VHH binders against DExH-box ATP-dependent RNA helicase DExH16, mitochondrial (SUV3). Designs and how they scored, part 3

Target 1, 187 residues: DExH-box ATP-dependent RNA helicase DExH16, mitochondrial (SUV3), of Arabidopsis thaliana (Mouse-ear cress) (q9smx1r213to399)
Amino acid sequence: LVEDILKVTGDDVEVHTYERLSPLVPLKVPVSSVSSIKTGDCLVTFSRKDIYAYKKTIERAGKHLCSVVYGSLPPETRTAQATRFNDETNDFDVLVASDAIGMGLNLNISRIIFSTLQKYDGSETRDLTVSEIKQIAGRAGRFQSKFPIGEVTCLHKEDLPLLHSSLKSPSPILERAGLFPTFDLLS

## First folded at step 25 (VHH; from q2 with S54H)

Design bb4
Fold by ESMFold2, fold request of step 29:
Structure bb4 (fold): chain B 187 residues (1-187), chain A 122 residues (1-122)
Amino acid sequence: as target 1 above (187 residues)
Amino acid sequence: DVQLVESGGGLVQPGGSLRLSCAASGFTFDEYDVGWFRQAPGKEREFIGAISWHGRDTWYAVSEKGRFTISRDNSKNTLYLQMNSLRPEDTAVYYCAAGEYSDYLDFESDYWGQGTLVTVSS
């Protein structure tokens, strides 16, 4: 949660913010094989067909079952899928999802894995923007959860440079040291 | 040759129960999601529900109201539909189907059965 409070006294302007951080670790090693899939993984892809293809592939390996989340799922189904993924008592411990994972769902994701850094937008295939990559990757890890530190990587080593450079890019909202002024808490 | 054969259809009174079976042959049953559809006279074929190849995941059409239960037995290559509290509007031809890459919103069938008629009438 980020709250901004502005107080102006004389010629000085003080902006007070505080933030709750969930650390994110970009990995240097891709997940190139289903054998490297682990409990708490979220494999991100950008077509419904690919979601179910990856689900089948992962489940065929025999170690994990997959929940799915994508934008056209009915809300109640999407919530049930998220609840099942979060439930530590069953084998549905991997998630295969679109960028819809930001749709107000509480998801205990340990590691985000990008299947690709491109998406088809209805007219052409294009690269994900830096903002899209940061938003999706930032879903890994949750303060005071089983996975307080999130990891992020790709299926393909060729995508890692773009992932890493994107995560290092400045973000006006997320950077509160260095480039941006220091803020004090307003009482 | 691939074959899906439904059985267990027939005449049943309103409020009654019926269990349909679908026997599969000619393909690797435990590699396929399997499901049930029905077609009432004058209506489009509609999805009822399905169960995953491993049997651990079931899903039903949004319109389904909890009276039907889908199960499978991979050792017998058989899919089942338990129907309870049957109503005259459940009168239809019931089809089983198999799909290798179906999703929750669109069961894309690779194979279809010939259907079994269920008539709910006094």
Scores: ipSAE 0.639, ipTM 0.829, lowest interface PAE 1.2, mean pLDDT 83
Fold by ESMFold2, last read:
Structure bb4 (fold): chain B 187 residues (1-187), chain A 122 residues (1-122)
Amino acid sequence: as target 1 above (187 residues)
Amino acid sequence: DVQLVESGGGLVQPGGSLRLSCAASGFTFDEYDVGWFRQAPGKEREFIGAISWHGRDTWYAVSEKGRFTISRDNSKNTLYLQMNSLRPEDTAVYYCAAGEYSDYLDFESDYWGQGTLVTVSS
């Protein structure tokens, strides 16, 4: 799906390609039970209370341990949580996070799972916008990472229609990768 | 009835070590995060650190410099605090606490122990 940039070697052949974009695959089936969570999952939720509640629920299922990321964590703690999640040598291989994921963090996320498509914005509980959904979902998969193709779904079947309709409009592939390296892509 | 009982406190010289224990009963210990707090004379109670219900996730107050180590043994329903290189300013009453839903920034205790006094003095 993405042509890579190639350098002309000592041969007379010249090939021009551009940066491969990371595709995003919306799944048709929800993650109905947290026991079906798998390595590289990021469960997105929108309150600190829910982050720790989901962490405990996932860990009680006995298959995974969770790192956490949210905006009010001290920077050094956020970095340590991200490093632990990315480290393939331990079983802290699931992330539970707020929509503040990607605040200067390198996160090797395989699949984004929305716990809900609603958030409290400081004055009211509202649906996520299409832009918010696309930005969060686009954190799955990363060029030159363990998970170059990202997946996205929800915990609840009822949320899939809004997720899918949001991702179908407009240009879902271009929204994720951009046209040049960013701070997040260089880390 | 829920009980948390600290032990191992006492008088110790500066530079010494102590190991505190907290024996738990009356609840399912391995479903709770557990942690240590202390209160020095004339000061507010302060968080030291905690360890998750499964024992694999340990976190400490941002000011902690690694002299203290928290561990737990779920088969004995016991929480431990290993304190090394003790200083006079570590003199305090040390409390264990248990919480079912805690986070790294705010350990929300459901249960408290009665405390054990640690005095660091020549």
Scores: ipSAE 0.634, ipTM 0.827, lowest interface PAE 1.3, mean pLDDT 82
Fold by ESMFold2, last read:
Structure bb4 (fold): chain B 187 residues (1-187), chain A 122 residues (1-122)
Amino acid sequence: as target 1 above (187 residues)
Amino acid sequence: DVQLVESGGGLVQPGGSLRLSCAASGFTFDEYDVGWFRQAPGKEREFIGAISWHGRDTWYAVSEKGRFTISRDNSKNTLYLQMNSLRPEDTAVYYCAAGEYSDYLDFESDYWGQGTLVTVSS
């Protein structure tokens, strides 16, 4: 919605990241059952065990098959999973993934669904930061794609307040050239 | 009780084909991912590949070069391994396995079969 770049901001103090070219719609209703999963959904979780558990849960409901993406998956397999998810001719039309969804993959995601807003970061379990939430949620929708408008919500209604407040918050100030962590560095 | 029973092993000449079967009982077969492993004498057991509970998703060890095909028939509670272009290094005991949750990188088995011997020799 707003075209401000760190190096060219000029009026009042604002913290910005790069312009987002497609709209992102935070939903007010959680995905309360697997029957509400739909084509183009990406369920985000933060452990490999949970990825496969959610995949099985969704597939057992009988309406969708799931592709998976996570950081420790071999690159060729990650690419094949992404290609399968994008392929409109098969039933593998839902994605279950970690925050590795930003690893240079073209993913036609319609709606991001956070299974949780916490992750284990290698040392402790912690809340996702505002920047992490924005980066993950921003993967819904792509300019000139099948899903030009992205949606985002949570699996549990208790997480919606933090999701919504995070999407409204300004991001920490980041220098474009050298100190901005890419999404890939978080997974 | 849970039982996995392999069959179809035996002696085959190099270049030949075999189809192994694994008959399952004592559990809800169509709730489990199932797969094949093999163990040559003096070697560690190695994963060959697996097929999901619904039968729509198959995956193979990175070293597998497309000579083997895994399938399942949930109406018969049976897992299959079609082996083509067999070579002497395929000689091993072949095991079927079942796991309630599979991971593409690490098939975690809940149940194992007793194994069937495949010998590829002139």
Scores: ipSAE 0.610, ipTM 0.815, lowest interface PAE 1.3, mean pLDDT 83
Fold by OpenDDE, look of step 26:
Formats: C-alpha cells, structure tokens, sequence
Structure bb4 (fold): chain B 187 residues (1-187), chain A 122 residues (1-122)
C-alpha cells in the first residue's frame, strides 16, 4: 500500500526486507514487580506522565537508573538517551519508553515489558493492534549482541493472553494508511 | 512549611561567574527533582536546567548548555547553579523549583522559591 501511494506521488522508494535473526521468547509470567526489573529491560508505556512515574519508581528501588525515549523528545536528546542506555559503563541500564523505540534508534534491549497493552489513539483508549505489539516486542534481542535472545512480557498477568495471541498471529496485510495523533498529544 | 530560598545573586561584570544556592526545607528534598528558572524584565519565565533527586541526571535548556552547571547536595538540602561567562542578557531573577516528577521537556514544579536577582552589567 505504501509503495502504491508513493508511486502515485512519483517518489522514489527503496524497499528493505528484514528478517529477524534472533529469537523472541514470550514469557509465560509477568514481571512480579517494578523491583524485579533487570539490566537491559525496557518498560513500555504510552504517556509521558507514566514514563517519568515509572522511571522514578524504578530508580527509587535503588538497583537501576533509567533512560527515557519518547517521540516528542528532540532527536539529539533521544540519541543521547539511547547512547546512555547502551553504555555498559554507567548505571542507566533500564529504559522507560513509548513505541518510539522503533524510531530508528539502536537500542540493545534484552526484555520488553509492556506496562499496558492499551493506548489512547486520539479518540479512545483501545487495545494495541497485533502489528503494534509485534513491532514493539520485536525490539527485544539483538543478533550477535549481549542479548542474543529477546524476551517479552507484561507487568500485569491480565495482558498476557493478548500478548501471546498477538505474537502468534500472522502479520496483517496493510490495507489502509492514515495519519493519527502522535505521542506528543498523550499525557 | 515548605520553603525554597535562593541566594548568591548580585551584580557581576560581563564574562564573570556567579554561583547561586537554593536552600530547601519543609519537605523531603531527596525525593524531589529540582531545577532553575529565570525571568528577565519584560520576558516570560524560562527553564534553565534541572537535576534528578539522586543527583546523577541533569538536563538543560539548549540555550544554556555549557555555561551553566547544576548540582545538588542532599545532605545539605541545597541546590546549586554555577554560571560562567555571564552576559548582559543573563540579567534576570533566578528561581529554584522542586517537583516530585521531572519531565525533560516540561518541568512540573510543586514548589517555588522567591527568586534572587542577577544583574550582569559593565
């Protein structure tokens, strides 16, 4: 669909096909608590308020410091945060982020933890789509890296069925493209 | 009774340096992120920078990176602002603020100081 749109507009398109080279393991249990977060974890949430709330909660536990990534951050700030998170020489070994983790950032994530599988889409709070879940979950694990096996789970056990069913589902064919409110409008 | 009291302001020549302090009381200082703001005559209050409750994370307004350094001493309940290479346009009332939750883009403060005047002039 995107290719078709771009053909109509006369734009040049370079298509890249990617294959996941490292396994992704959906965990059968949730993270028991914020205090069970470990090095390389990325806690995913969908509001700025929640990002910083979780950041503080995690840091107050005294085991980790957190970097943050979300869409409204300036690009240079996002890059700095990503660099800090990937830097093994510091204590900022946990990431609290939105779905912006897929925005061209190189992040060495061991485990994705969904704080929720719902988000506000500009009109209502809805479940994440299969595509959204797969895209975010797919950021866990990196081939030939410190974390060759990615893991994905949730904070709440109630979200595990949706996570598991989504990851087992085939990727949907893109039939429609549209513009939606960005994370910048979420709080 | 929560108090933030700024000190260290005064007259300084261009190119000079100044160190501001903010003494906090009446709340658990090491549970709050704290930061600095300033307001020049006829202008809106602007964010300078902030430091996390644990003191290991700092962030600054783009315009102030390099010249200003923020630090804190939780044992003394004190926030500091080191200002170097001061310019006339740095003339303003400087305020310290405390917030339970920080935001790199929008520091939400729960408490404010009364401010201290910094004048940069030849």
Amino acid sequence: as target 1 above (187 residues)
Amino acid sequence: DVQLVESGGGLVQPGGSLRLSCAASGFTFDEYDVGWFRQAPGKEREFIGAISWHGRDTWYAVSEKGRFTISRDNSKNTLYLQMNSLRPEDTAVYYCAAGEYSDYLDFESDYWGQGTLVTVSS
Scores: ipSAE 0.833, ipTM 0.912, lowest interface PAE 0.6, mean pLDDT 91
Fold by ESMFold2, look of step 26:
Parts: structure tokens; sequence; C-alpha cells
Structure bb4 (fold): chain B 187 residues (1-187), chain A 122 residues (1-122)
């Protein structure tokens, strides 16, 4: 609320909630079943083997076809995959991707689903940082797109606490879409 | 027993076209990604391209488009390779293959065909 912003203006912009230009909604329910996959989902994973395994699992359920994006794909192929995912005229309406989704691709993602909150960083398996989680989750929802409100969740219930706490952690000051930067009138 | 049988090979002049077929039996064809490989004389077997189990997703090792086209007909348990603008360097034994888990950058084959010879020469 505007009134809440006035009471804790400085604290609100530094509060343990995640604010952005487009709304981002952390969900309380995991996506544990392929029956819960829907158009516009992006399942995020951190190995090429897992990308193709999840793609096959989702496609075998018979409701969706998947595009894929990951860093070792040739750039032209990544662009073609993104275009196919965005194209409303075909059945490739789910994306399975690595954290490479932040590499300047135009992706109309409705919901980010973390398959895990851990990644292998070249030397060890570690938790994703708060910054990594926020960057990936922030790809959900696009201002003036088919999916203006972004959702984010996990495959596994056990990961939801870390996801939610990470999205609430302090970060650079961000402003929500549809709200003034502070409680004042610009005109 | 699993069987993959290629046909349609033969002698063709440079610039010509051929269509190869691969008839599959003994496994659930429409649950497998399928693809084409070739082996030129004195060379290692190389990947040409593949098409997904559902038939909606194709990928190729060769970046130039328009020379080779892969398709499948699950009602006939058949994989096809249309080859146009053939060159002497395309002379090889052509094999079809099937894999349960495939990667755009690495096709892992579970089953192999017998091969069909394509010779491009005047």
Amino acid sequence: as target 1 above (187 residues)
Amino acid sequence: DVQLVESGGGLVQPGGSLRLSCAASGFTFDEYDVGWFRQAPGKEREFIGAISWHGRDTWYAVSEKGRFTISRDNSKNTLYLQMNSLRPEDTAVYYCAAGEYSDYLDFESDYWGQGTLVTVSS
C-alpha cells in the first residue's frame, strides 16, 4: 500500500521483499507434477544433461513441447529456440534452460521454476547466491507482454524456504511497476 | 530383435539428389529420436542430423541449410533423408540410428542400421 510506503519509506525500499518494475509473485506451491506445467513456464536447471532429461519428461506427458536454451548452444541456435518459445503459433510453449536465460534473449516467460537451488560452479556444488536467484527469477514477467505478472517457484517443496528468503533479502533499491519511486507526485 | 534397414543408396552424378529411407522394427519407433550418420572411405563415422521422437524437432550437424532434410513417418516406422546438390565428398555409407536420450550437440545412439552406400561420381 501507499500508506505503508510512507510509514517505512527507506525501510520499504530496503525491505526483505523483492520489488521490480513488473510484479514478481513467489508461489507457495511447488510444481511437483508434469500436470502442473503450463504454457509460458521456464524450468531452470544447471546441466545440459538435465535440460534434455526434463525436456523429454515434459514432452512425454503429451501436453507441451519444449524449447531449450543453454550457454554452449551456438548463438544462432539460442536465438531460434527463443523465437520458437515466443511464437504463439506452435506447441513449443515451455522452456527448459540454464541460467544463460539472462544473456540478452527476448523471452516471454510467465513462470520460473527452479529445478534446484544448487549449481556446479566448475569446482564444487554450491547453493545459488541471493543475486543469482534474483537475476533468474526476475526473468519471469515482462512489462507490456502477454505475461506481465511473473511467477516463481521450485520443483521441490524443500527449496521454497530458500527461494522466498532470497527474494526478500536486501538488494539495490528497486521500484515496482505502477508505483511512483517515492510517495510523491511527479507532475 | 531391433532392426534398422536403410535403402535408396546408389550411384549419382554431382549435383544430383537421392532420398534414403530407414525402415525400423522390433522397438517402439515413436519413442525414439532417430538420426543419420555417414562414414566416408577411410574416415570416422560422422553425425548428419536427427529428428525427435514426436517428429516436431530437427537438428543438423551441417550448418548450411537446404542440402539435407530429415523427416519421419511414425505411421510407417520410417526415417527419411533427402539429399540434394550432392558432391563427391558426400560419398559414404549412410547409417540410420535410434537413441532414447538425445542432445542437440551430441546424438547418443542405442541402435544402428546396416548402412546403404551412396556414391557421387561422374
Scores: ipSAE 0.640, ipTM 0.821, lowest interface PAE 1.2, mean pLDDT 82
Fold by OpenDDE, last read:
Structure bb4 (fold): chain B 187 residues (1-187), chain A 122 residues (1-122)
Amino acid sequence: as target 1 above (187 residues)
Amino acid sequence: DVQLVESGGGLVQPGGSLRLSCAASGFTFDEYDVGWFRQAPGKEREFIGAISWHGRDTWYAVSEKGRFTISRDNSKNTLYLQMNSLRPEDTAVYYCAAGEYSDYLDFESDYWGQGTLVTVSS
């Protein structure tokens, strides 16, 4: 059902397997400041307003420029943003994105940073499911890529327990079926 | 008080070029994204394009991409719109706007200029 909805919106759908060739390392500490942002980082948030707010905050620090990816972007814009982020010849080396990054884009992400592990699902604000967390986190690092080792962490230390427990959880088929649409489809 | 003052409008022949300027005052110019809009007679105001506060990111409406170029000089608190290959349908009042945050889909403006008239006619 979710895949069908996303197809109508022009978004690609990709379900990642949890057995990956490249390691994913959950960090024990959060990224607590803008100064700790690094090349290849992807800050994940679930509000369009927050995406641009974080983009500006990061850019105002003067070390990085940001590309953005979220579901309601036109496909050509989304592709251009992804291409820009992947282009090592420019200074747009940080990505601020929604969970749309888990849906078919080729992104060279080194580290995933969750701004939050909660999202509005159309009726209430809830914790992300294990499946959602794994799908997003799994975008960090890729075998035989610029970033062979992926990292994942949070902005807030209080979110780390849920992140770690989710990543340690088994990956049954039923868990993968628990994916939810992006916030752009719900707003 | 915040002010955005457009200039450079006037009469130009089809195929001609025109450069508009927008002088900003009363706020920290280099902390705002700025952009251009226009409103033709009997039509709704439409987005032309915008430029980020640092000047390294620009985005345009699909209909205007290629003919119009937006730039800014933060040392002069000035926004520019270079218009080439002008057409009669480009006739409109052109407005500059400033917004605190970018949005590639919907430019949220906090401040507006009074506009400058551009007339493209033979």
Scores: ipSAE 0.830, ipTM 0.911, lowest interface PAE 0.6, mean pLDDT 90

